# VH-VL binders against o60147, part 65

Target 1, 175 residues: o60147
Amino acid sequence: MLEKNKYLYIFRHIQTNQVLLSQGNVLKKTALFQLPYPLQKPVAPNGMRPAKLRKDHWVPLLKVEFPNESMFQSVFMQLLNYRKYRSVQPLTSDLLKLPIPVRRRKIMRQEVPNTIADLADILNKEKFPENSVRLQLSDKSDSEYADWPPSVQIDSEEIKLSRGFREKTTVDEAR

## First folded at step 19 (VH-VL)

Design om16
Fold by ESMFold2, look of step 20:
Structure om16 (fold): chain C 175 residues (1-175), chain A 121 residues (1-121), chain B 109 residues (1-109)
Amino acid sequence: as target 1 above (175 residues)
Amino acid sequence: EVQLVESGGGVVQPGRSLRLSCAASGFTFSAYGMHWVRQAPGKGLEWVAVISWDGSSKFYADSVKGRFTISRDNSKNTLYLQMDSLRAEDTAVYYCAKDEGHKSGWYFDYWGQGTLVTVSS
Amino acid sequence: SSELTQDPAVSVALGQTVRITCQGDSLRSSSASWYQQKPGQAPVLVIYGSNNRPSGIPDRFSGSSSGNTASLTITGAQAEDEADYYCNSWDSSGNHLVVFGGGTKLTVL
């Protein structure tokens, strides 16, 4: 009775294609903790986890509407765990032959298709009711990274949210 | 051949610290995620921590989070576990394990012999 | 739940077939791996990917899975198979990236 629809928001970085998951359409600074920790000062901090959340660098990738909080929490937790699992997997031979900075960039560029595939894999394994989950994409062709179960209804309307947004809009208006 | 050799175990008082090492050979250490797994005397296996190939991602069991730190030095082919604020319940044999990788499960194909940590007052 | 449940102990007569089971919700998303541990020794991988046998593991060891259950089967059990057996999975739904079952002590009579 007290259940309300819940939304999952997924963002991508405009240049690196790194991915952040969010409960809201505004990214919090703490979302950056989803990204790998910086290794060394001269190179790693700016190439892995940015020192600061630049909201104008993160654009909507997709939005998922769930009928209730329980479904949302299950899928959100699983997406985080799929990323953790992937992040500790061994390197492939093609990655090993690359210099480390190039290797990291190639891994980052895979995060968009990998996250979309993870979402579909989770939804295919869950027994959600038919058409109970609405998927809205910024680019509808991104749905082609995966095969979607009958529970997923892909919205014909693309997301038109602007590139980037401010974390503390209320504070900015007061200043 | 792949070899993993743990060291640094011993007897320590509660609240003290130990650092464990795992020396790796026979494979490209820097290509793999590495794990620590422990086993209390007479008990089952308990996962402790994992570190990614370059050390940029680290994850811990809830029982050790905030007290233990996993790290690696790829130039020395060595995995580490810094154990701070040790408790009696941390008494166990500590193994390092190599994950060969699998698309949907774990594949710990090589384990070290283990090093015993005893936390006793 | 993120736990993997195993019977604590199972017995088998020499030369007979035994099945060790592992149950948990994590097995919906994870294949199982199985580890044999003899007293005073490190664990040894015997099955990965639910049903694959590493090189050097006797062909009497096999694995299977169905739903939330994974099984390790030993056909023609030998005295040397007496050991503890642990199943293992990753957990997509919980706080624990790596989950072990509680272990099953196999006794060969």
Scores: ipSAE 0.821, ipTM 0.919, lowest interface PAE 0.5, mean pLDDT 87
Fold by ESMFold2, look of step 19:
Structure om16 (fold): chain C 175 residues (1-175), chain A 121 residues (1-121), chain B 109 residues (1-109)
Amino acid sequence: as target 1 above (175 residues)
Amino acid sequence: EVQLVESGGGVVQPGRSLRLSCAASGFTFSAYGMHWVRQAPGKGLEWVAVISWDGSSKFYADSVKGRFTISRDNSKNTLYLQMDSLRAEDTAVYYCAKDEGHKSGWYFDYWGQGTLVTVSS
Amino acid sequence: SSELTQDPAVSVALGQTVRITCQGDSLRSSSASWYQQKPGQAPVLVIYGSNNRPSGIPDRFSGSSSGNTASLTITGAQAEDEADYYCNSWDSSGNHLVVFGGGTKLTVL
């Protein structure tokens, strides 16, 4: 069968810099399961899974277009597994010296560069055809977190959508 | 020196529960992800579970998911494995292991001597 | 598949060189670590990051990797090297983070 293009959507939290991966242009509530488990008896969630998805707090980071479902599924699964792998790695000495709330915030701020580096690492190890994977960023300077393989074509146009990946109506935009 | 000491193994009937402990010393326990790995008698090594430094991330092998719970108490330098709904196939020596960390693989530099769990009628 | 495949047994004459191999798709993206286990004992790390020896491991132990294969080489095998050897990897493509090979029993003749 003819394959249809498949899109990977990656969101960034406007305050914490946490990252969520999505198969669709709109985050589903189940995306929150990608975030750390709530700690028992915490006074406040320190980068933990919130009870509710606040869609107005998540903005586009990047979008990736794959030529077929197989490539998309492979990269999506690997990105989720890279995040799991990182989450269980030991703390560096500089992180260990920080008070726990500050430490967690610093770990969260690493998620954007780490996710971009992981995406590039996966794509460099996969042998996709030249220019077969199209990457569009909200901030083109974010491409500097990684070295990209010949398979990746970085779009010169930044993502200019408001919060989320959907166009807002003219009426909603005016409010 | 780094030391890991497992305890809590024993003989239990199928369907029962058991809690394993791993006492850690000689390193900053709260800086590391910690693993449980088991080995059935005469068989190979099987990874069981991992927990992040603060316990906020936990992952399990499919064979134990939903029945086992990994946890830690950093104030006591202790790793735990709560084992519910035990089955005969859970019979094994259970090791705790420390991951020193590596960029692209695993680096389990220290292991405990293990504690034997026997699930038998 | 995400499994790591090892030959169940290999033999080496005393003083000779042996290679123990480990194959699996995960090794294209994960470095391997290798563990030696003697009867009744816990595993001991002998190689990490595909080719690094921990402190205290003899230099006759070395590691290498190519494609989906990792190898543990023992140059000048000694009687004390008789043990089970397990390879281990991270599995970026599967449902399990940690994968062990089935083990290789090394017999020193």
Scores: ipSAE 0.826, ipTM 0.922, lowest interface PAE 0.5, mean pLDDT 87
Fold by OpenDDE, look of step 20:
Structure om16 (fold): chain C 175 residues (1-175), chain A 121 residues (1-121), chain B 109 residues (1-109)
Amino acid sequence: as target 1 above (175 residues)
Amino acid sequence: EVQLVESGGGVVQPGRSLRLSCAASGFTFSAYGMHWVRQAPGKGLEWVAVISWDGSSKFYADSVKGRFTISRDNSKNTLYLQMDSLRAEDTAVYYCAKDEGHKSGWYFDYWGQGTLVTVSS
Amino acid sequence: SSELTQDPAVSVALGQTVRITCQGDSLRSSSASWYQQKPGQAPVLVIYGSNNRPSGIPDRFSGSSSGNTASLTITGAQAEDEADYYCNSWDSSGNHLVVFGGGTKLTVL
C-alpha cells in the first residue's frame, strides 16, 4: 500500500476544468471547499461550487510524489494560497467587458495551466534535492505549462487511474 | 483474462424485487469502478448505475433512482444490483461493465454477457 | 444536454470506408468511446479516448473528434464488421452521467 501522505493528486473537472487538490488518490468531500466560489444551485457548470462531490466528474491531472509528508504539506498549503491569491485579484478590463457566464468560463479554463504553473513555481522556490520529486501526468503535454526545476523528475509514463481514482496495480497497468 | 459473469436474471411480476450479481475475475476488482448497463429487447444501451471502487460513491440513472441499489463486495469480487419496484420498462438484458480511465475520459473496457430480466404480469 | 445522436443505419460496401458519427454536447468535455455489438452478444469496446484501439481490435477501426462530434471510421470494411455501433460519453450536467448514442446499424454490402 502506498504511503498516501506524501502523494499529491490534482484532479480536473471534466466539464468546467476546475481543479481540486488531494492528499492521496481519493478525493474527499472537503475538497470542494477549495473552490473559490460559494455554493450555488444548480450544480456546476451553472454553479461555481457543486453541492456534492461527484467524484466521477473529475479526472486525474497529475500525481506528485514527495520525499516526505513535510514537503508535501508545504507544497500543498502553498498551492492553496496561490489559488486564494488569484481569487482575490481584480479582474482585468478585458474580462470585465464580458458577460458573467462567459467570464466565468474563461476564468475556469485557466485553472489547469495556472495550477500547474503554480506547482512549478512553488517547487522552484523550495529548492528540493535533485530528482527528489516525482511528477507523473495524465497528459505529458501538460508539463509544458511550466518550467520544472531539477528537483522534479517527470515520469515517462502517464498516470493511470480507475474511477474513484484508485491507482492501478502493476498487473493492471501491464494489460 | 478478465471475466464478468452476470446472474440473477429471470421473470418477475411488476412491483417485485430482483437481485443481480456480477462475478468478476482476472483483474484487481477492488481497484475499479463498476457499472450496470441495460438493453431492452431490440433497443439501445442504457446506463443504469455506477459504484466507485470502494463503494463510497453511487450514482443512478433517473429512470431507476430510488428503486435500484448498486453495491459491491470486494472480498468476493462481486457486483450487485438490487432492483425493487420493478416495472415493465425495466425489462432488459443487464450487463455489468468494468470502468476504465483515460486521460480524456472514461469508458467500459470489459462487459459481461448479460442476464435477462423480464418484468411481466 | 445529455443526448448523443447517431444515424440509425448506414451501409458500406465490402472493402470500402464508412464513418459513423456521434453528436452531442457531452462530447465537448469528454472523449468518446465506441462499442460494437453483434446480435445476441455483449458490446465490445472498439475505440476509446477518441482514437485508441484496445488490444485485439483491428487497425481498420479508428476514431476522431471535432467540437461536439465524434466519429468511428472503418477503413476497408469486412463482412464481420456488420453490427450495431454505439458511441458513449460522459456528462457532468443533469442526472444522466453516462450517455450512449442510439446506436447505428452497419450493414456491409
Scores: ipSAE 0.083, ipTM 0.710, lowest interface PAE 3.4, mean pLDDT 87
Fold by ESMFold2, fold request of step 21:
Structure om16 (fold): chain C 175 residues (1-175), chain A 121 residues (1-121), chain B 109 residues (1-109)
Amino acid sequence: as target 1 above (175 residues)
Amino acid sequence: EVQLVESGGGVVQPGRSLRLSCAASGFTFSAYGMHWVRQAPGKGLEWVAVISWDGSSKFYADSVKGRFTISRDNSKNTLYLQMDSLRAEDTAVYYCAKDEGHKSGWYFDYWGQGTLVTVSS
Amino acid sequence: SSELTQDPAVSVALGQTVRITCQGDSLRSSSASWYQQKPGQAPVLVIYGSNNRPSGIPDRFSGSSSGNTASLTITGAQAEDEADYYCNSWDSSGNHLVVFGGGTKLTVL
C-alpha cells in the first residue's frame, strides 16, 4: 500500500500575493496550472502563469494536517473549486472603476484572505472531532480572516521557513 | 436593453470544426464572466464552459474539455466558442448566458436565443 | 449529466398551487436558481438566490430552500405557466462549476 497524503500546503507569492495549493511541502511545476492562463497581449499582465517555477518567489502561508486522506482530498478539491467560482464572478463596482493594472493587483491581493475564509467555510460545513484538524500559519494574525470550527486546532508556533516547507535538519552537538 | 445574439451554427460532419459567436450589447461586457450552455434536441440543459471577465480563466465541462475553447474579445463585446473534433453528441442548441453574480450560486439573468449545431454525416 | 434531482413531470389544475422540488448535496453550500423554458424558446430566470424574484416575474412565483432541497412554488397557476423548469446550482465538490437539474415538465390542466 502506498502512503497517503493527509497534508495541505498553501504558498503565497512574495510580490503578487497570489496563492498556490499543494499536496507536497515543495511546489511542483504543475501547481502553476492554478494561475491564470497567459493573455496574448503586447504586454503580458503581471501574475499570469509563468513558463518556469521560481521557488524563491513562493513562501509558506499555511499548512493543514487532516485526520485522513479522504478529508484532505475533499477539502483540496473544494478549495480549488471555490477559487474557480470566484475567478468568474462579475467585477464589483469598486473594481470596475480602477485602471486594469491596478484592478488586477487588487484582485490578486484578495487571494490570501479569500483562501483562508474559504478554507474555514469548508471546514465549518464538515463534522469532525474537536481539534482533529491542525492548522499552522506563517502569520498567526491571518487566522482573523475567518471564524474557525471546533474541529480546528491552530498551532501556537508560526511557520519559520523562508522557502518552501522543508526544515533544514540540524544535528545538535552537545559539549 | 441587454441583448445576446448567438451565431455560427450549422450542419457539419463529425471531426470537423465550428466557431460560435455571441454578440453582446446593453451592458458593460468586460465586467462579467460569460457562459455557454447547450441543449440537445428533446433534452435538458447542459453547461459547457465559462470565461472570466478578462479571459484569463476558463473552465469546461468534461464532455468538451480538450476539444472546445472559449474566448472573448472585449473590444468587440463578443464571446466565442471554438468547437473542434465535433461528435454527434455535440448536436445541440448553444446558448450564451450572462451571470449577474451572487454570493453562492448562479444568476443567469440574460440568455441568447441560441444557435443550432447539427453534427451528422 | 446532473447531480440535481427533479421529478420529470408535475401537473396542477388551473388556479391551484404547485411545488417543484430540486434535491442535491450541492444545495447545502449553493443557493438555487430556477429557469422556465417554454417550447422553442430560451430559458428565462424566474428565481435566484433560492428565494428572490427578478423584476418582471409574476408574484405567483416564489422559491425556498431547506437542507439539500430547493423548491419553486407557483400559487394560482395560469395556462402560460405550462413549461419545463430547471434548477441550477454551483458545485464545490465536483468537476463542474455549474450544474442543472434534469428538468420538470409542468402541465396545467
Scores: ipSAE 0.821, ipTM 0.917, lowest interface PAE 0.5, mean pLDDT 88

Design om16
Fold by OpenDDE, fold request of step 21:
Structure om16 (fold): chain C 175 residues (1-175), chain A 121 residues (1-121), chain B 109 residues (1-109)
Amino acid sequence: as target 1 above (175 residues)
Amino acid sequence: EVQLVESGGGVVQPGRSLRLSCAASGFTFSAYGMHWVRQAPGKGLEWVAVISWDGSSKFYADSVKGRFTISRDNSKNTLYLQMDSLRAEDTAVYYCAKDEGHKSGWYFDYWGQGTLVTVSS
Amino acid sequence: SSELTQDPAVSVALGQTVRITCQGDSLRSSSASWYQQKPGQAPVLVIYGSNNRPSGIPDRFSGSSSGNTASLTITGAQAEDEADYYCNSWDSSGNHLVVFGGGTKLTVL
């Protein structure tokens, strides 16, 4: 269990492409605090924080293994703050021409590439030891969203998902 | 011309509440995050809170968390700060500031003239 | 939370050059902005993105950055430049998203 504390999982919503960060491969209900406050009745497809976590709506996007929990915590906090920064960024003129629901959807569509880029930027600045961080992606092509520092070793194998949108374990492989 | 005009300041006793307003003009208010920044008499600048363009995201300094609430009405081009459970250390000039420049840096390109809040018994 | 530190006071002779420096870990990951504040007035942005000047700010104001430091330089200080100067940045690693330096009182002699 202690070993799980050094793993970052990033999940994407299967419909909205919103992103949740997780310590370990199990999403906690507290992860919902990462989503914007609902202005009206909360509906996840509208980009607002739902009242309840539906784990089956989220699939792993990538997995990061850090050398220790301290490094994990540092990167985790920075990722959250990067998202906070983005949430207050000025809207472009193009976005302002759109109805608010459409505007929000467009912003949400960028969460996956933005989060990946954020992760790379953070890791570039942290200057961790060479090959000390292991990155595994559900889609290897997603690694192209950013330039990765020498500290990052990208796994050749993609994240394997089992039914229920969970990472495939050795137990699952035996079934 | 961009203008930010704060109002609602005054003298209040500790434990009381006060609501500040910031009227914005000269720019597309609904396109920008807005901030509150305060300055105690003879002291430096202290960031208080930020709200996203649509109010869906709000963040606060630890010193005011749980007591202050930032909000906005885009139809009125107005930013608000609800201050509850006021303390003596909340005494300050409160400025509203416009967020800008995330691609080229982090900064406030426009500030109001501020409104004075005095918390005293 | 990350802090930004700057000298509380500096002096410069009229027509000379002065540099005000800000230091903090947040500056490693984000650019600095600088604000001028005169007595009884609101802060005014003078430099953003480390070295950009807003419209209306004289070209004698410039910015620079290195490592965990950012600096505001006034080349050819004028009497009207006497003011308090605050640095600012976003903090990616702390709970306070926005941080200000303690301010520097600039006296023009």
Scores: ipSAE 0.826, ipTM 0.908, lowest interface PAE 0.5, mean pLDDT 91
Fold by OpenDDE, fold request of step 21:
Structure om16 (fold): chain C 175 residues (1-175), chain A 121 residues (1-121), chain B 109 residues (1-109)
Amino acid sequence: as target 1 above (175 residues)
Amino acid sequence: EVQLVESGGGVVQPGRSLRLSCAASGFTFSAYGMHWVRQAPGKGLEWVAVISWDGSSKFYADSVKGRFTISRDNSKNTLYLQMDSLRAEDTAVYYCAKDEGHKSGWYFDYWGQGTLVTVSS
Amino acid sequence: SSELTQDPAVSVALGQTVRITCQGDSLRSSSASWYQQKPGQAPVLVIYGSNNRPSGIPDRFSGSSSGNTASLTITGAQAEDEADYYCNSWDSSGNHLVVFGGGTKLTVL
């Protein structure tokens, strides 16, 4: 039985590749606050925070099981701060040559690999016990974006998705 | 030459509002995040807020969250700090600082000379 | 939130070497930067990253780091080095994204 309090889910937007962090497998409306504030019209494809959460636009990217909620909370907070840190990074010369919407799209395309790399970096620094953290990916190849510490056990089985892009559970299989 | 020039400081009563400005020159302003850092008289440096290059991301210290608003106008190369509900403890010299060094962490390669804000009854 | 600690005051004889140390958990995840502040003036960046000096900063200033500590070293202190020195870093675990040390007053004797 899944305990939501020790499970980190990272969701990916199917169009923009933006990511949302979640405690448990159900996205809350408050997760939208993780997205940048809209400077103009809040259109998701523009990479800005929408007014409403469309859950069907988000798919699980990865799931992390921690030994306890405390470890979850620590990693969760750090991931948010890593994202904040990246959001303030200066633009490269290449990006400056592009229109602003194109800049934003290019940055968003890197959110998935950057987030995975952030997670690995955080876990490497935390030095949790060996095989105490279980990582499951929707695409196992995504694990290649980073070097994982001994504390992380990568699940050989990929996350199964049901309708609406949530993790498929035993209950879903019975339907 | 990089220049940052703060303005808008002064003496205000508690509960009042004040808006600071920082005029930037000598670099591509719209490419960088900008910070506000303050220093109370005889005290150390305290980070206040940061804004991303396009203003889409804003973050604040807990001490000013909900009261201060950081913003920018890239067409004018200007950074702003709207300070509402001012308190005595907000008394400080306010510096604008240029963001840099994301490969090794945040640091400030250029600072303005600061503008003094005094909150007193 | 994570804090950076440093000694409030140190002294050094003219021409001698002094080391100012900063300690905090944030230094485990990010590099420290150091700022010099003279009375009535704005802070000036003197060291960033792994012992990097901005243009115009004398080579007598150097930086080092180990574990949760970072240090600023002045080799051959000059009278003009008398100032307050602040360390700072990025904080990945707290609500303050940027943290400063409390500052160290350096007196040159």
Scores: ipSAE 0.827, ipTM 0.908, lowest interface PAE 0.5, mean pLDDT 91
Fold by OpenDDE, fold request of step 21:
Structure om16 (fold): chain C 175 residues (1-175), chain A 121 residues (1-121), chain B 109 residues (1-109)
Amino acid sequence: as target 1 above (175 residues)
Amino acid sequence: EVQLVESGGGVVQPGRSLRLSCAASGFTFSAYGMHWVRQAPGKGLEWVAVISWDGSSKFYADSVKGRFTISRDNSKNTLYLQMDSLRAEDTAVYYCAKDEGHKSGWYFDYWGQGTLVTVSS
Amino acid sequence: SSELTQDPAVSVALGQTVRITCQGDSLRSSSASWYQQKPGQAPVLVIYGSNNRPSGIPDRFSGSSSGNTASLTITGAQAEDEADYYCNSWDSSGNHLVVFGGGTKLTVL
């Protein structure tokens, strides 16, 4: 069994492209607190925090292996704070011309690339040892959203997780 | 001209509640995050809370978490701070401040004149 | 959480140059902003994004940054520049998203 404490998993919602961060490959219900609190109905899946965690609505975006838990914790906290800062960002004039639900959707569409970019920025600033961080993506093309520092080694193999956050097995491949 | 006008300050006893308001004008209020910053008498500035443009995101300093609630009414161009379970250390001038500059770094380009909150037994 | 530190007080002779420095880990992640506060008044933004001046701020005010430090420089200090100055940044590593320095009281002699 993998050491959960040094692995960052990032998940995206299949419809809204919202992003959740996880320590380990199993999302906790408390992860939903990362999402904005719903102000108006409907709550989900229009980009607000759902009442319940539907594991089948989330797919893995990437996996990061850190040398130790301390490094994981540092990056994890920074990612959360980057998201917080982004959530307070002022609206552009173009967005202001749109209804509020449409504004939110447009902002949400950028969460995946923004999160990837945030991760790269954080890692660039942390200056971890060369090739000490292993990055595995569900789609290798997503690595193009940012320039990665020498500390990051991108795996040639894509992450193989099924919906529900378990690793795919030979049995799963046969189905 | 951008204007921020705080109100609601006063003298209250510990454990009591107080609600502050900040009336905004001169800019598109609903486009910006808004902050509360306080300053104890003779002391420095302390960030208190921030709320996103639509109120969907709220964040607080540890010193006020669980006690203070930031909110806004964009139809009234008004920012609020509900302060519950007030403590003596909450005594300060409370400023509302306009958020700006995410691309170049965080900063507050406009501040209100402040409203004084005194918590004393 | 990270904190910003600055000297509590500095003095400058009229017409001379003074630099107020702020130090903290948060400055590695974000640019500094600076605020001037005179007695009984609200803070006023004087520098943002390390070295940008808002409209209405004299050009004698400038900003710089290096590593975990940021500085506000007043070149040719005027009597009206006597005030408290606060640095500010956002902190990606702490629980306090916004961090202020302790403030520097500038006396113009």
Scores: ipSAE 0.834, ipTM 0.909, lowest interface PAE 0.5, mean pLDDT 91
Fold by ESMFold2, fold request of step 21:
Structure om16 (fold): chain C 175 residues (1-175), chain A 121 residues (1-121), chain B 109 residues (1-109)
Amino acid sequence: as target 1 above (175 residues)
Amino acid sequence: EVQLVESGGGVVQPGRSLRLSCAASGFTFSAYGMHWVRQAPGKGLEWVAVISWDGSSKFYADSVKGRFTISRDNSKNTLYLQMDSLRAEDTAVYYCAKDEGHKSGWYFDYWGQGTLVTVSS
Amino acid sequence: SSELTQDPAVSVALGQTVRITCQGDSLRSSSASWYQQKPGQAPVLVIYGSNNRPSGIPDRFSGSSSGNTASLTITGAQAEDEADYYCNSWDSSGNHLVVFGGGTKLTVL
């Protein structure tokens, strides 16, 4: 019986640096649909969609608290759409020169900085009240991928949880 | 130099299937996202679908989601649209379009001449 | 919103200047592109990135944008400019990545 969702949780893959967006502090299997290639294609770490969600492979990247659910929903949808838009853009000449496995790995390694830049771009274009959006990072140096608007208050405390966003131990990850 | 040629259009009954092809030449096909755009007789342009350079990402308009499948074969420089469960409202000229790429918008610099699909009893 | 609104028809006297407008919330975060379509022909790109002209498009075509509005301007309209014109954008907030306006039929008198 939780309040309406106003939190965005972002995970990165420990090996590939792929990014998953989540409405909850634990990943659901359906989050895998955010990744390229259908399930019948080869799986991670080479940038493919894994057949199964390995929760031990996904760690916190950042958490965002919005003032209300409407603002959360707007930013969440836009982040998904920014990724979709980027995924269908033509290859640069630098990427085209690379063998396909290397090219995919290079594209995946950019998803962390790209997602952080997307978030900042969205927040800079939105007219949120000053200090109304609280941002917490696992690595505060990641904030340097973007210029943040006055609406964003970056938490001085890094996320310390190595396996998820929960403070309490979960005895059953399948719930 | 850049050329896109659609084929596979025709007259089909509602509920049937049809597969469109778009043969590409004059550019590095595998470097580009490709689109299908349709135009019903006497109507405007409607985006249908897009596929990423390697086919790993595909997105559809709501009107065709679950019924149409975009695909590509980079070894044949060919884009496809599999159209299942066709409806009368799918009657249109279908164009394939090349996206040259732009950071904040679309840049469909080359279009095919289109192939007509007519869905009628 | 995923809608781009255009006037359905506009007329211009030969040699005069005309502006075709396109409005929608998506244009606050997306540049516009413009496509010319003559009867029985495929669309042809005339403006991309809101204000860029591809090679081979006459200098009389120009584009601009402000807020949620994009404009295509034809200065010194010629008979061959008679066509349908479609604006296009991506939509960061909607269900569709690609949105076209309804089109504007330009008649050169």
Scores: ipSAE 0.827, ipTM 0.926, lowest interface PAE 0.5, mean pLDDT 87

